# VHH binders against Probable cyclic pyranopterin monophosphate synthase (moaC): the designs that were tried, part 17

Target 1, 244 residues: Probable cyclic pyranopterin monophosphate synthase (moaC), of Pyrobaculum aerophilum (q8zyf8)
Amino acid sequence: MIVDISKKPDVFRYARASANADVKKCNTAVAAKAATVASRYLPFLHPLPLSATAWCKDGKFYVEGIAHWQTGVEMDVLFGVLVGLLGSGAVKIENLRVEIKQKQTTPPIIENVNTSEAPITREGDLVASAYGRMKVVNLDIVKNPVEKGHPIYAAQTAAALNAKRLCELLGGPCPSVQHFKIEIITSDSVEVRTFIKARDITPAPEALFSAGVALLTIWDMIKKYEKDENGQYPYTYISELHLD
Short names: E, the ipSAE of ESMFold2; O, the ipSAE of OpenDDE; V2, 0.75 times the mean of E and O plus 0.25 times the DockQ between their complexes.

## First folded at step 7 (VHH; framework vhh_gocatamig_d2)

Design x01 (from w03 with S56N; at its last look DockQ between E and O 0.90; V2 from the best seeds 0.83)
Fold by OpenDDE, look of step 7:
Structure x01 (fold): chain B 244 residues (1-244), chain A 117 residues (1-117)
Amino acid sequence: as target 1 above (244 residues)
Amino acid sequence: EVQLVESGGGLVQPGGSLTLSCAASGFTFSSYDLAWYRQAPGKKRELVAYISSGGNTVYMKSVKGRFTISRDNAKNSVYLQMNSLRAEDTAVYYCAAEYGEDYIDYWGQGTLVTVSS
């Protein structure tokens, strides 16, 4: 379900997310754009008018966003970071997290950074696999249905759907997916493995994307229980996402 | 004026039981999710149990099977039945109300639960 926010007043919402990755280019334009349309890809996000900015600094990729709306934007900016890094050619992403989330009555001050765009380069075989791991505070919650549904099943569905949609965000042709498989394990963390076979072009980015989307879907579904007393996520993060 | 008032805290022996109550006023109670948080000395405030406006419940692993959260919309109240109490359950317990999934909107003043021999 998409949570009812109909009775909440509009307030200024701000969030900044980041991740570590080694990339030669920073596709910040793609990141910012992706953040604004995250609700089309993550099942339970509210569509909202988001303004987003992205930048690279010291081996970290940042996305921040603001909205005057009824709900937070932290998942949106997380999504932006993911897509931005994929658009930048990242094959390994580390420590994808929400750095800060804010709600206030005055417009927040955000970074004024010029965005850049670079074409995606696809390298690899017609088969690709990815692995993702997410640390959560309440792992047991992931194993059972919550208000939004069952996190595992929702994540699986979201991943499958999104494996076919990355090209909408990055541009270029989409791989003709012939096979998609996803496994989600809950041990000491949430672990996701994806496998994709495509007919025509390498689905390596899609493997990473679908794995990332699975994790973010789970995150979104349990975020009510993962946030601290101040609404932050100090202990919830995607520790790693990489191609196998 | 919004108010959340906890009651029922006190001293109890290990293995004992205690029921906390929270009486709410000043807002549309039935529309809100409700939760119990706790804060032990020197530790961060942590979620204990959550009950949605629709009645869906979630528990922290450490209290699952021992604690039960429930709500009575007619009485504007939320409860936490605590069984098989342990020393590590010692904390100030807070009632919380949330509409949506962004921030806790309202907090109670807290009630102290001490589990000791």
Scores: ipSAE 0.892, ipTM 0.947, lowest interface PAE 0.6, mean pLDDT 95
Fold by ESMFold2, look of step 8:
Structure x01 (fold): chain B 244 residues (1-244), chain A 117 residues (1-117)
Amino acid sequence: as target 1 above (244 residues)
Amino acid sequence: EVQLVESGGGLVQPGGSLTLSCAASGFTFSSYDLAWYRQAPGKKRELVAYISSGGNTVYMKSVKGRFTISRDNAKNSVYLQMNSLRAEDTAVYYCAAEYGEDYIDYWGQGTLVTVSS
């Protein structure tokens, strides 16, 4: 379910997300673009008119976004960080998190940062797998249906669809997916493994992307129960996401 | 003017029961999700139980099976039935109301529950 926001007033919604990754050159243009279209990829997000910027500093990748709208933008900027890092060639991502989200009646100041782009480098085998781990406040919620549906089943579906769609965001040649598997388990955290076979071009970025999409889909479905009294997520974040 | 007014807190022995109530006014109650949070001394405020406008419920692991959240839209009220109380349930309990999914819109002032012999 896409939550009913029809009665919410328009106010300025701001969020900033970040993750740690060692990349040589940051594809911040891809990150900003991806944030603006996140609702086309994460199935329960509201479409909204996002303005987004992205930058890298001191081993971290950042996306911030603003919309004058009825709902928050934190999931959109998280998606932007994920895609931006994949477009930057990252094979290991740590601590993908919302640094802050805000609402206010006056426009927030967004940094005016020049963006850059680079073609994605596709190195690896025609078989790829990825692992992801997300920390959550209440694991038990993930195991059971919530108002939006069953988080694990929704995540499996969203991941499979998205395994075929990363090239829409990055451009360039698309792998011809021959097989996709995903396993989601709830141990002391939410863990995901993805496995992809492709015909001609390595699907390594897609293995990471689909794992990230699964975790972000779960996060979006449970976020009502994860936020603190100030609307922040101090204990919910994707701690690691990497190729096997 | 929006108000959320908790009642029913007090002193209770371990293993006992208590019912918290929260009376709401100043907004369209049936459209809002309702929740109980609690804050123990020296701890951060945490979600206890959540009930959506459609009636779906979610509980913290530590209270599941012992606590029951319910709502009565005709009385603009949300309740927390607390059974098999433990010393660790001692806290100030707050009711909360949310429309949409981004922020808690309204908070009550809290009611103290003390579980002690």
Scores: ipSAE 0.736, ipTM 0.894, lowest interface PAE 1.5, mean pLDDT 92
ESMFold2, look of step 7: ipSAE 0.700; ipTM 0.879
ESMFold2 (binder alone), look of step 7: mean pLDDT 87; pTM 0.877
ESMFold2 (binder alone), look of step 8: mean pLDDT 87; pTM 0.874
OpenDDE, look of step 8: ipSAE 0.883; ipTM 0.943

Design x02 (from w03 with S56Y; at its last look DockQ between E and O 0.91; V2 from the best seeds 0.00; counts 0 for: pae E 5.0 > 2)
Fold by OpenDDE, look of step 7:
Structure x02 (fold): chain B 244 residues (1-244), chain A 117 residues (1-117)
Amino acid sequence: as target 1 above (244 residues)
Amino acid sequence: EVQLVESGGGLVQPGGSLTLSCAASGFTFSSYDLAWYRQAPGKKRELVAYISSGGYTVYMKSVKGRFTISRDNAKNSVYLQMNSLRAEDTAVYYCAAEYGEDYIDYWGQGTLVTVSS
């Protein structure tokens, strides 16, 4: 379910997310745009008018967002980082996390950076596999249904759907997916493995994207149990996401 | 004025039981998710149990099977039944109210639970 926020007042909400990745060009425009439409791709996010910006610095990719709305924007900016890095040609993403989430009655100060766009270059075979790992505080919660549903099943569905939609965000043609497989394991962390076979072009970005979406879906579904007393996520993060 | 007032804390022996209560006022209680948090000395405040406005419950692994969270909307109260208490359960327990899974909106003052032989 999409949580009821109908009785909450509009408040200025800010969040910044980041990840480590080695990219030569930063597709920050794609990141910012993706953040603003994250609710179309992550099942249980609220659509909201988000203003987002993105930048690269010292091997990190940042996305921050602001909204005057009834709910937080941390998942939106996380999504932005994911898509931005994919759009930048990243094949490995590390330490994707929420750095800070804020709620206040006055407009927050956000970075004013110029965004850049880079065309995506697809390299690889017609088959691709990806692996993702997410650290959570309450792993046992992931294994069972929560109020939003069962995190594993929701993630699987979200991943399958999104494997076919990355081109909407990055531009260019979408691979004609012939086969999609996802496995989610809950050991000492949440682990996701995706496999995609496409007919025409390499689905390598889609493999990473679907894995990332699966993890973010799970994160969103359990976030009210993962946040600390200050609403932050100091111990919840996607530790790694990479092509196999 | 919003108030959350915990009660029921105290000293109990290992294996004992205790019931915490939290009486709320000043807001639409039935619309809020409720939770119990606890904070041990020198440790971070952590979630113990959660009950949604719809009555859906979630427990931390460490208390699952031992603790039960419940709510009574007619009394504007939330409860934590603690059974089979352990030394590691020693902490100040806080009741919390949340609407919209973003931030905890309201906190109680806390009640001390000490489990010791």
Scores: ipSAE 0.895, ipTM 0.949, lowest interface PAE 0.6, mean pLDDT 95
Fold by ESMFold2, look of step 7:
Formats: sequence, C-alpha cells, structure tokens
Structure x02 (fold): chain B 244 residues (1-244), chain A 117 residues (1-117)
Amino acid sequence: as target 1 above (244 residues)
Amino acid sequence: EVQLVESGGGLVQPGGSLTLSCAASGFTFSSYDLAWYRQAPGKKRELVAYISSGGYTVYMKSVKGRFTISRDNAKNSVYLQMNSLRAEDTAVYYCAAEYGEDYIDYWGQGTLVTVSS
C-alpha cells in the first residue's frame, strides 16, 4: 500500500543524500531527473513535485531535493544518487545514505533534464552479477510481513521488473535480458545478489541497478521503524554496492 | 494544544509485569500511528513497539513475545503491556505519535520504569 498522507499540510521539504564512488565524470543531469521520477520505480513511494540538484565533491556524489508537499523527499534523492552514479559509469558504490532530512528549508529552484539514446553494439551472451549490503537497525522486521507487504518479496519483484528499466532512465540502448536471478539474505545486515544474462549489451549496470532497487524498496517499506527521534537515518544505509 | 501523557511507570522486580498508558489529546488520534520508545541512562532513545492507525503491530527483537502494544481509539489511548521484565528494560519510556511516515509529530514527557531486585 501507499500510506495515506492526504491530511498532511504542504510544507517545504528538503533532503540531501550522498554516496562514495570513484567516477571520472559526474552525470548530474541523469541524477536530478531520476530523483524527480523515483516514485515510478519504487513501488510504495508517493509522487510529488520535486526539484532536484546533483553534484560531485571529494569522491562523493550528492543529490538534494526540495518540494512544497505533504511528504519527505529522502527516498527520491537516494534513488537519484543511485541512478546518477550508474549513469556516471560507477561499478562500485559505498555508503549510500541520507545525510539530512528537513522541513521548511527553501533551496534554489532546480531545472528538469532530458535524456538521449546511445548506439548499440551487438555481442553474444553476456553475464553480470552484483552484490549489495544494507545496514538496518531492525533486521527482524525485514524478515517478516509489515503492513505494506513482505519487504523481501516486494524487493524481489521490484528488482526483477526494474532489471529491464535502467535504460529508460539513462536514455541508452537496453540489454536483451535472457535470465534474471536475485537472492536476498538477512543475517546481521540485508545482503542482495543479482545475476543477469543478456545479449547485445553488458548487463553490468542493470545488475547493480536491480540490487540497488531491491535495497531501496526494503528501506522504503521499513523506514518508519528505522528513523531516529529526529527523523534521521544515522544507522540505516547501503554500505556496499558493487559488481562481483 | 497537543498532549501525550504517559503513566504507569514504577519500580518492579525482575520477572514482573507493568502496564504503561499514554493518553492523547489535541489531534485526531485514530489517524495516527503510535509507538513506544525507551531511553536507558547513557543510551540513545530506541524504538520498542509500534502500532499503525490500522492496528498492525511491530516489536523490536529484545521485547517480542514479552511486550504487547495496543490502542483504544475511543479513549484516545495507547498501552504497553510489559511482562517478564528484565533489568535491561529499565529506562524512561516515551509514547510517540506519527502521521504520514515522515517524522514523529508528537512526543510524551516520559515515564520511568525501573526493574530491580
């Protein structure tokens, strides 16, 4: 379900997310666009009129977002960082986290972006796998159904559907997915492995994307149990996301 | 004027039971999720149990099977039944109310529970 926020007042909402990644070029346009459409990809996220900005500094990629709306924007900007880094060629992402979430902050207005299609090179069967790990406070909640559904089953479904959809966000050609497999393990953290076999184009970005989507879906479903007394997430973050 | 007022705290022996109550006023109680948090001396405040506006309950691992959260919308009240109490349950317990899963909107002032032999 999508939680009822119909009675919340509109206030200015702000969030900033970041991750560590070593990339040569920062695709800030893709990141900002992805944040504005995140609700189309994370199943339980509320749509809202988001303005977003992205930048790189000192080995970190940042996305911030602002809306005058009924709900927070932290999951939208997290998604923006994920997609922006994949669009920047990242193959290893660390410490994807919410740096701050606030009400009544009014950063500058942020423009929308557009994407373009890239050429395709035909190649035989291609394989990629990715690994991700997310730290959570309340691991037992992840293992069991919550009011929104079962976090693991929702994440598996979201990952499978989205394994074919990264190219929509990047504007480039799409791998022809022949096989997709995902495994989610809950021990002292939430761990995910994805495996994709495809034709035409390496599915390495899609393996990373589907793993990231799985973790963000779980986070979104349990976030009300993860935040601290100030509404922040000091102990919930994706610690690793990389190719195997 | 919004108020959340906890009651029912006190001194209890290990293995004993205690019921905390939180009376709410000044908002539409039935629309809010309710929760109990606790803070032991020198520790950060932590979630204990959560009950959604629809009645769905979630418990932290340390209390599951021993504590029960419930709500009575007619009385604008949320309760925490604590059984099989242990020394590590000693803390100030706070009730909290949240609408729309973004922030805790309201906090109570807290009630002290001491589990001591």
Scores: ipSAE 0.195, ipTM 0.683, lowest interface PAE 5.0, mean pLDDT 87
ESMFold2 (binder alone), look of step 7: mean pLDDT 87; pTM 0.878

Design x03 (from w03 with I104L; at its last look DockQ between E and O 0.90; V2 from the best seeds 0.00; counts 0 for: pae E 2.6 > 2)
Fold by ESMFold2, look of step 7:
Structure x03 (fold): chain B 244 residues (1-244), chain A 117 residues (1-117)
Amino acid sequence: as target 1 above (244 residues)
Amino acid sequence: EVQLVESGGGLVQPGGSLTLSCAASGFTFSSYDLAWYRQAPGKKRELVAYISSGGSTVYMKSVKGRFTISRDNAKNSVYLQMNSLRAEDTAVYYCAAEYGEDYLDYWGQGTLVTVSS
């Protein structure tokens, strides 16, 4: 389900997300673009007219976004960080989180940043595997259907579909996927492992992307139950995402 | 003016039961999701149970099987039936309402539940 927001008033919605990663060049243009189209990839997001910016500082990658609209933009900017880091060549991402989300009746002030682009370099084997871990407050909820559907089954489907779609966001040659597997387990956190076999071109970025999409889909489906009284996510974040 | 008014809190012995009620006014109740949160002294406010506008329910693990959230759209009310109460359930319980997936827009003032011998 895409939740009914038809009665919500338009206000300025702002969010900033970040993650740690060691990358040589930051592809902030890809990150900002990905945030604006996130609803095409994360299946339960509402489309909205997002303006987004991205930057790197001190080993962290940031995306912020603003929309004058009926719903928040935190999932969109999280997606932007994920894609931006993959477009920057990251093979290990830590602490992908929402730093803050806000709504207000007046426009927020956004710092101007330079936007840069770096093409992705694909190195690796034709078989790739990735691991991701997300901390959540309400782990038991992930195991059962919620209003939007079953989080684990939805995440598996979203990951499989998205494993073939990273090229739409990054450009360049696309792996021809020959096999895809995903396993999602709930231990003390939500853990995901993806496996991809492709012809001719390494699918290593797609292994990471599909794992990240699975976790973000779960987050989106349970976010109503994860936020604190101020609407923030102090205890919900993707703690690690890396190639095996 | 939007109001959420909790009632039904009090002192109860371990193993006992209590029903909390929250009466709502000032908004279209049937369109909103409703939730109960609680806050023990020195602890953060935490979700206890959630009921969507469509009737779907979600519970924290620590209360699942003991607590039941329900809503009556005709009476603009949401309820929390608390059974098999434990000392760790002692907290101020808050009713909250949310439309969409943005924020818990409206909060009650809270009602104290004390579980003690």
Scores: ipSAE 0.561, ipTM 0.836, lowest interface PAE 2.6, mean pLDDT 90
Fold by OpenDDE, look of step 7:
Parts: structure tokens; sequence; C-alpha cells
Structure x03 (fold): chain B 244 residues (1-244), chain A 117 residues (1-117)
């Protein structure tokens, strides 16, 4: 379910997310745009008017966002980082996390950076696999239904749906998916493995995207229990996401 | 004025039981999620148990099967039944309230639970 926020007042909300990746060109425009529409792809996010910016610095990709709304924007900016890096041609993403989440009564100050768009090049086979790992504080919670539903089942569904939608964010044609499968394991972390077979073009980005979406879906579903006393996520992060 | 007041803490022997209570006032209790957190000396504050406004519950792994969180909206109260207490359960226990999975909006002052032989 999408949680009820109808009785919350609008306040200024800020969040910054980041990840490590080796990319030569940063598609920051795609990242910022993706963040603003994250609710269309992550099932339980509230749509909200988000302003987002993105930049690359010192091997890290950043997305920050602000909104004057009833709910946080941390998941939105996480999504932005994911899509931005994919749009930048990343085949490996590390340490995708929320740097900071804030709520305040005054408009926050955000970075004023110029966004750039890089052309997307698809390389690879008609089959692709991806692996993702997420560290969580309460792993046991992932294994059982929570208020929003069962995290694993929701993630599987979200992943399948999103495997077909990355082109909406990156532009260009969408792979004609012939086969998709996803496995989610809860051991010492949350592990996701995706496999995609496409008819016409390489689905490598979609493999990464669907895996990432699965993890972010789970994160969103358990974030209520993962945040610390200050509403932050110091110990929850996607440690790695890569093509196999 | 919003107020959360914990009670029921004290000294108990290992294997013993204790029930914590939190009485709330000053806000629409039934609309809020409620949680118990605890903080041991030198450690960070951690979630123990959570109960949504709809009654869904989650537990930290270390207390699952031993602790039970419940709420009584008519009494504006949340409870934590603690059974089979262990030394590692020693901590200050806090009651918290949250609306909309954003921040813990309100906190109690805490009640000390000491498990010792």
Amino acid sequence: as target 1 above (244 residues)
Amino acid sequence: EVQLVESGGGLVQPGGSLTLSCAASGFTFSSYDLAWYRQAPGKKRELVAYISSGGSTVYMKSVKGRFTISRDNAKNSVYLQMNSLRAEDTAVYYCAAEYGEDYLDYWGQGTLVTVSS
C-alpha cells in the first residue's frame, strides 16, 4: 500500500544520495529527470513535485532533491542515482546510499550544478544477468510481510515491470524481452539476481535496472524500520550492483 | 502538549518477565504508528518492536518470540511484554510515535530495564 500521508502538513524536504561508479561521462540530466518520476517506477512511492539535481565528483555520482510536501524524497533521489549511472553506461555500482535526509520549515539550499546528457550506447549480448546486494539492519524483516506487503514478492513484481520500462527514462528503443527471471536471497544481506533474454537488443541495462529496482523496492518497504532515531539510514545501502 | 510516558521498567532476573507501558497524550493516537526502542550503555538507540496504526507488527530478530508489542487505542497506550529476559536486554527503553513513515515524531523519556542475577 501507499501509506497515508493525508494529514501531514507540507514541509520542505531534502535528501541526497550517492554511489560509486566508474563512468567517463555523467548523464546527470537523466538522473535528475528520473528522480522526479521515481513514483511511477517504485510501487509504493508517493508522487510529489520534486526538484532534483545531479553531479559527478571524485568518482561518485550524486543526486539531491527538494520538495515542499508531506513525505520524504530519499527514495526518489536513490532512484535518480541508479538511473543516472545506468544512463552513464555504468556496469558496476557500489555503495548506493542516502547521504542525508532532512525536513525543515525553510527552503533548503541545494547545489547549483549544470546538468549534462550523455548518449546511451548499448553493448552486449541478447542475454544479460545482474547481481545486486543490499545491506540492511534488520534482515529478518525482509523475510516476512510488512505493512506494505511482502517485500520479496513486491520486489519481484516491481523488477519484472521495470525491466520493460527503462527506455522510458533513458530514451531509445526498449528491448523486446523474451524471458525474465529474478531470484532474491536473504542470507547475511539481501541479494538479487536477474536474468533477461531479449529478441533484438542487449538488455544489459535492464538487467541492472531491474535488480536495482528490486532492492530499492525492498528498501522502501522496510525503510520505516531501517531508519535511525534521526530518520537517517547510516547502515542501509546497496553495496554492489553489477553485470555478471 | 504531546507527551509519552513510559513505565514498568526495573530490575529483573534473567529468564524473568516484565511489561512496559507507554501512555500517550496530546495527539491523535490511533493515527500513529508506535514503536519501542532501546539504548544500552555505549550503544546506539535501536528499534525493538513496531506496531502500525493498522496493527501490523515487526520485531527485531533478537527479541522475536520473546517480546510482544500491542496497543490500546482506547487507553492511548502501547505495551511491550518482555519474556525470557536476558542480560543483553538491559537498556533504557523508549516509546516513540510516528505518522507517515517519515520520522519518529514523538519520544518518551525512557524507562530503565536491568536484567541481572
Scores: ipSAE 0.900, ipTM 0.952, lowest interface PAE 0.6, mean pLDDT 95
ESMFold2 (binder alone), look of step 7: mean pLDDT 84; pTM 0.845

Design x04 (from v01 with G100N; at its last look DockQ between E and O 0.79; V2 from the best seeds 0.00; counts 0 for: pae E 3.2 > 2)
Fold by OpenDDE, look of step 7:
Structure x04 (fold): chain B 244 residues (1-244), chain A 117 residues (1-117)
Amino acid sequence: as target 1 above (244 residues)
Amino acid sequence: EVQLVESGGGLVQPGGSLTLSCAASGFTFSSYDLAWYRQAPGKKRELVAYISSGGSTVYMKSVKGRFTISRDNAKNSVYLQMNSLRAEDTAVYYCAAEYNDDYIDYWGQGTLVTVSS
C-alpha cells in the first residue's frame, strides 16, 4: 500500500544518492528528470513536487533532490541515479546508496550544476540478463509480508511492469518484450536475476533497469526497518548491478 | 509535552523473562507506529521490534520467537515481552514513536536490561 501521509505537515526534505560506475558520458538530465517521476515507476512512492539535480564526479554519479512535502525523497533520488547511469550506458553499477537524508524547516541548499543529455546507444543481443545484489540490515524481514505488502511479490510485479517502461525515461523505441522472468533470492543478501527476450532491439538496459527496480522496490518496502536512529541508511545499499 | 517513559528494566538471569512497558503522552498515540530499540555498550542503537499503527509487527531476527511487541491504545502504552533472555540482549532499551515511514519522532529515556548469571 501507499502509506497515508495526509496528516503530516509539509516540511523541507533533502536527499542525495550516489553510485559508482564507469561511464564516458554522464546523462545527468535524464537522471534529474527520472527522479521527479520516480513515483510512476516505484509502486509505493508518493507523487511529490521534487526538484532534482545530478552530476558526475570522480567515477561517481550523484543525484540530489529537494521537496517541501509530507514524505522523504531518498527513494526518488536513488531511482534517479539508477536511470541516469543506464542512460549513460552503464553496464555495471556499484554501491548505489543514500548518502544523506534530511528533514528541516528551512529550504535546503542544493548544488547548482549544469545538466547534460545524450541519447542512449543500444548494443547487444535480443536477449539480456542482469544480476543485482542489495545489502540489508534485516534480511529476514524481506522474506515476509510487511505493512506495504510482500516485498518479493511486489518487486517481481514492479520489475515486470518496468521492463516495458524504460523507454519512457530514456527516449527512443521500447523493446518488444517476448519473455521476462525474474528470480529473487534471499541468502546473505537480496539477490535479483532478470532475463528478457525481445523481438526487435536489445533489452539489455531493461534487464538492468528491471533488476534495479526490483531491489529499490524491496528497499522502499522495508526502509522503515532499515533506517538508523537518525533516519539514515548506512548499511543498506545496492552493492552491485550488472549485465551477465 | 510529549513523553515516552519506559519501565520494567532490571537484572535477570539467562533464560529469564522480562516485560518492558512504555507509557506515552502528549501526542495522538493511536496514529503512530511504535518501536523498541536497544543500544548495547559500545554498539549502535538498533531496532528490536516494530508495531505499526495498524498493528502489523516486525522483529529483528535475533529476537524473533522470543520477544513480542504489543500496544494498548486505550492506555497509550507499548510493551515488549522478552522471553528466553540471553547475555547478548543486555542493553538500554528505548521506546520510540514514528508517524509513518519517515523519522523517529519521539524517544524515551531508556531502561536498562542486564542479562547475567
Scores: ipSAE 0.794, ipTM 0.906, lowest interface PAE 0.7, mean pLDDT 94
Fold by ESMFold2, look of step 7:
Parts: C-alpha cells; structure tokens; sequence
Structure x04 (fold): chain B 244 residues (1-244), chain A 117 residues (1-117)
C-alpha cells in the first residue's frame, strides 16, 4: 500500500544518497531529473515536489534532494543515484546508500550546481543479466508480508514493469524486450538476478535497472524496520549491482 | 506537550519475565505506530518490536517467540511482555512513536532492564 500521510504536516525534508562507480563522465542532469519522478517508478512512493541536485567526486556519485512535504525523500534520491549512474554508463555500482536524511522547520540550503549530460552508449549483447545484493538488518521480514504487501512479490512486479521503462528516463533508442526473468533469494542478504533478451539493442542497462528497482522496492517496503534511533540506515544498503 | 513514559523495568533472573509499559500523551495515540527499541551497554540502539496503528506486529529475530508487543488505544499505552529473559536482553528499553515511515516522531526516556543471576 501507499501509506496514509494525510494528517502529517509539511516540514522540510532532506536526504543525500551516494554510490561508488568508475565512470568517465557523470550524467548529473539525468540523476536530478530521475529523483524528481521516482514515485512514478518505485510503486509505493508518494509523489512530492522534490528539488534535486547531483554531483560526482572522488569516485562517488551523489544525489541530494529537498521537499517541503509530508514524507521523506531518501528513496527518491537513491533512485536518482541509480538512474544517474546508468545514464553515466556504469556497469558496476557499489555501496548505494543513504548518507543522511533530515527534517527541519526552516528551508535547508542546497548548493546550486550546474548539471551535465553524458552521451548514453549501448554496447553489449542482445542478452544481458545482472546481479544485485542488498544488506538488511531484518532479513526475515523480507520473507513475509508487511504492511505495504509482500516485499519479494512486489519487487518482482516492479522490476518487470521497469525493465521496459528506463528509456523514459534516459532517452534514445529503446530495446524491444522479448523476455525478462528475475530471481530473488534471501540467503545472508537479499540477492537479485535479472535476465533480459531484446531484439535490436542491448538491454544491459535495463538488466541493471530492473535489479536495482527490485532492491529499492524491497528497501522501501521494509524501511520503517531498518531505521536506527536517528532515522538513518547505517546497516541497510545495496552493496553491489553489476552486469554478469 | 508530547510525552512517552516507560515503566516496568528492573532486575530479573535469567528465565524470568517482565512487562514494560509506555504511557503516551499529547498526540492522537490511535493514529501512530508504536515501537520498543533497546540499547545495551556499548551497543547502538536497535528495534525490538513494532506495532502498527492497525495492530500488525513485527519482531527482531532475537526476541521472536519470547516477547509480545501490544497496545491499548483506550489507555494510550503500549506494552512489551518479555518472557524467557536472557543476560543479553539487558538494556535500556525505549518507547517510540511515528506517524509515517520517515522518522521516529517521539521517544521516551527509557527504562532499564537488567537480567542477572
């Protein structure tokens, strides 16, 4: 379900997310835009009027966002990092995490940075697969229905829908998906494997995207149980996401 | 003024039982999710048990089957029944309340539970 926030007051919500990746140039414009529309892709997010910015520094990609609204923005900025890295040509992403989230009664200051674009290249085979791994505190909760629904089944559905939708965010020619398969395993962490066949254009970015979306959907569904006393996620993060 | 006041902590032998209570005031209790957290010496504060406004419960693996969270909306109170207590359950236990999944809105002051032979 999309949680009822109708009685929650508007306050300023801030979050910053990051991930490690080795990319030549950073597509921060795509990242910032993706964060603002994340609720259209992650099925249980509330729509909200997010302002977002993105940057790269020292091998890390960052997205931060603010909204004067009834709910937090950490999942939106995580989505921005994921899409921004895919738009930057990343084939391996590590440690996608929330660095900090906050709320306050006065407007936060967000640095005005110029966005940049990078050409989106599609090199690879017409068959692609990806692997992702997420660390969680409450692994057993992932295996069972929670208030929002069943995390694994919701993630499978969200991934399948999103395998066809990355082009809405990146632009350019879109693969015609002919087959999609996803497997989610709860071993000592949450692991996902995606497999895609496409007709004319490599679906390698879509393999990564759908795996990332599956993990972020699970995270969103269990996040109230993952928070520490300060509302942060010190032990919950996507440790790796890469093409096979 | 919002208050969450825990009570019921104390010294208990291993295998014993305690009931923690948390009395709430200053907000619409029935609309909030409630939780118990604990902080052992030298450890970070961790979730123990969670009960939604609708009554759904979630437990940490280490306490499942031994602890039971419940709420009484008429008394604006949340409870933690702790059975089969172990030395590793020794901690300060905190009551917490939140309306949605962004932040803990309110915290109690804590009550100490010591499990010692």
Amino acid sequence: as target 1 above (244 residues)
Amino acid sequence: EVQLVESGGGLVQPGGSLTLSCAASGFTFSSYDLAWYRQAPGKKRELVAYISSGGSTVYMKSVKGRFTISRDNAKNSVYLQMNSLRAEDTAVYYCAAEYNDDYIDYWGQGTLVTVSS
Scores: ipSAE 0.426, ipTM 0.759, lowest interface PAE 3.2, mean pLDDT 89
ESMFold2 (binder alone), look of step 7: mean pLDDT 88; pTM 0.882

Design x05 (from v01 with S31Y; at its last look DockQ between E and O 0.88; V2 from the best seeds 0.00; counts 0 for: pae E 2.1 > 2)
Fold by OpenDDE, look of step 7:
Structure x05 (fold): chain B 244 residues (1-244), chain A 117 residues (1-117)
Amino acid sequence: as target 1 above (244 residues)
Amino acid sequence: EVQLVESGGGLVQPGGSLTLSCAASGFTFSYYDLAWYRQAPGKKRELVAYISSGGSTVYMKSVKGRFTISRDNAKNSVYLQMNSLRAEDTAVYYCAAEYGDDYIDYWGQGTLVTVSS
């Protein structure tokens, strides 16, 4: 379910997310835009008027966002980082995390960064596989239904749906998916494996995207229990996401 | 004025039981999720148990099967039944209230639970 926030007052909310990736060009425009529409892709996010910006620095991709609304924006900016990196041609993403989120009564100061856009180049076969790993504080919680539903089943569904929608964010044609498979394992961490077969163009980005979406979906569903006393996520992060 | 007042803490022997209570006032209790957190000496505050406004419960692995969180909306109260207490359960226990899934909105002052032989 989408959590009830109907009686919460609007406050200024800020969040910054980042990840490590080796990319030659940073598609920051795509990242910022993706963050603003994250609720269309992550099932339990609230739609909200988000202003986002993105930048690359020292091998890290950053997305930050602000909103005057009833709920946080950390998941939105995480989504932005994911999509931005994919749009930048990343085949490996590391340490995708929320660096900070804030709630305050005054408008936060965000960085003024120029955004750049680059077309996506698709390389690879008509089949693609991806692997993702997420570290969580309470792994046991992932294995059972929570208020928002069952994290594993929700993630599987979200991944399948999103495997067909990345082109809406990156532009260009959408792969005609012929087969999609996802496996989620909860051992020492949350692990996701995706497999996609497409008819016409390589679905490599979609494999990564769907895996990432699965993990972010799980994160969103358990974030009530993963946040610390200050609402932060110091120990929850996607450690790795890569093509196999 | 918003208040969360914990009670029931104290000294107990290993294997013993204790029930914590938290009485809330000053806000619409039924709208809020409730939780118990604890903070041991030198450690960070951590979630122990969570109960949603709808009654769904979540437990930390270390207390699952031993602790039970419950709420009584008519009394504006949340409870933590602690059974089979261990030395590692020693901590200040805090009652918390959250509307939504962003931040904890309200905290109690805490009640000390000491498990020692």
Scores: ipSAE 0.894, ipTM 0.948, lowest interface PAE 0.6, mean pLDDT 95
Fold by ESMFold2, look of step 7:
Structure x05 (fold): chain B 244 residues (1-244), chain A 117 residues (1-117)
Amino acid sequence: as target 1 above (244 residues)
Amino acid sequence: EVQLVESGGGLVQPGGSLTLSCAASGFTFSYYDLAWYRQAPGKKRELVAYISSGGSTVYMKSVKGRFTISRDNAKNSVYLQMNSLRAEDTAVYYCAAEYGDDYIDYWGQGTLVTVSS
């Protein structure tokens, strides 16, 4: 379900997310745009009027966002980091996490920047596989229905839908998907493997994207059980996400 | 003024039972998810059990099958039945209330549970 927030007051919501990745060019325009439309891709997010900015520094990619609204923006900025790194050509992403989230009565200041909007360069085979791993505190909860629904089934559905939708965000030709598979394993962490066949152009970015979307969908569905007393996520993050 | 007032903590022997209660006032109780957290000395506060406004329950692994969370909206109260207590359950237990999958909006002051000789 999409949680009832109808009685929450509007306050300024801020979050910053980051991940490690070695990329030669930082596609911050794609990241900021993706954050503003994240609720169209992660199925249980509330729509909200997000302003976002992104940057790279010292091997890390950052997205921060603000909204004057009824709910937090941490999942939106996490999505922005994921898409921004894919738009920057990343094939290995580490430590995708929320650095901080907060709410306040005065507007936070974020900067607007002009950045690259060019489509990604696609390299790879017409068959691609990706692996992702997310650390969670409450691993057993992932295996069972929660109030928002069943995390694994929701993640499988969201991943399949999103495997066809990355190019909406990146602004290039879409691979024609011929086959998609996803496996989610809850051993000592949440692990996902995606497999995709496409015609004409490589689906390697889509393999990564669908794996990331699966993990973010699970995270969103269990986040009330993962946050600490201050609303932060010190132990919940996507530790690795890479092509096989 | 919002208040969450825990009661029922105390000393119990291993294998014993204890019921914690949390009485709420100052907000519309039926709209909120309720939870119990605990904090052992030198440890970080951790979730024990959740009960949604609709009655769905979630438990952390270490207490599943031993603890039961329940709520009574008519009495604005949430409870934690703790059975088969172990030394590692020793902690200060906190009642918490949350609306809208956001922040914990309200915390109680805590009640101490000690499981030992």
Scores: ipSAE 0.603, ipTM 0.844, lowest interface PAE 2.1, mean pLDDT 90
ESMFold2 (binder alone), look of step 7: mean pLDDT 88; pTM 0.886

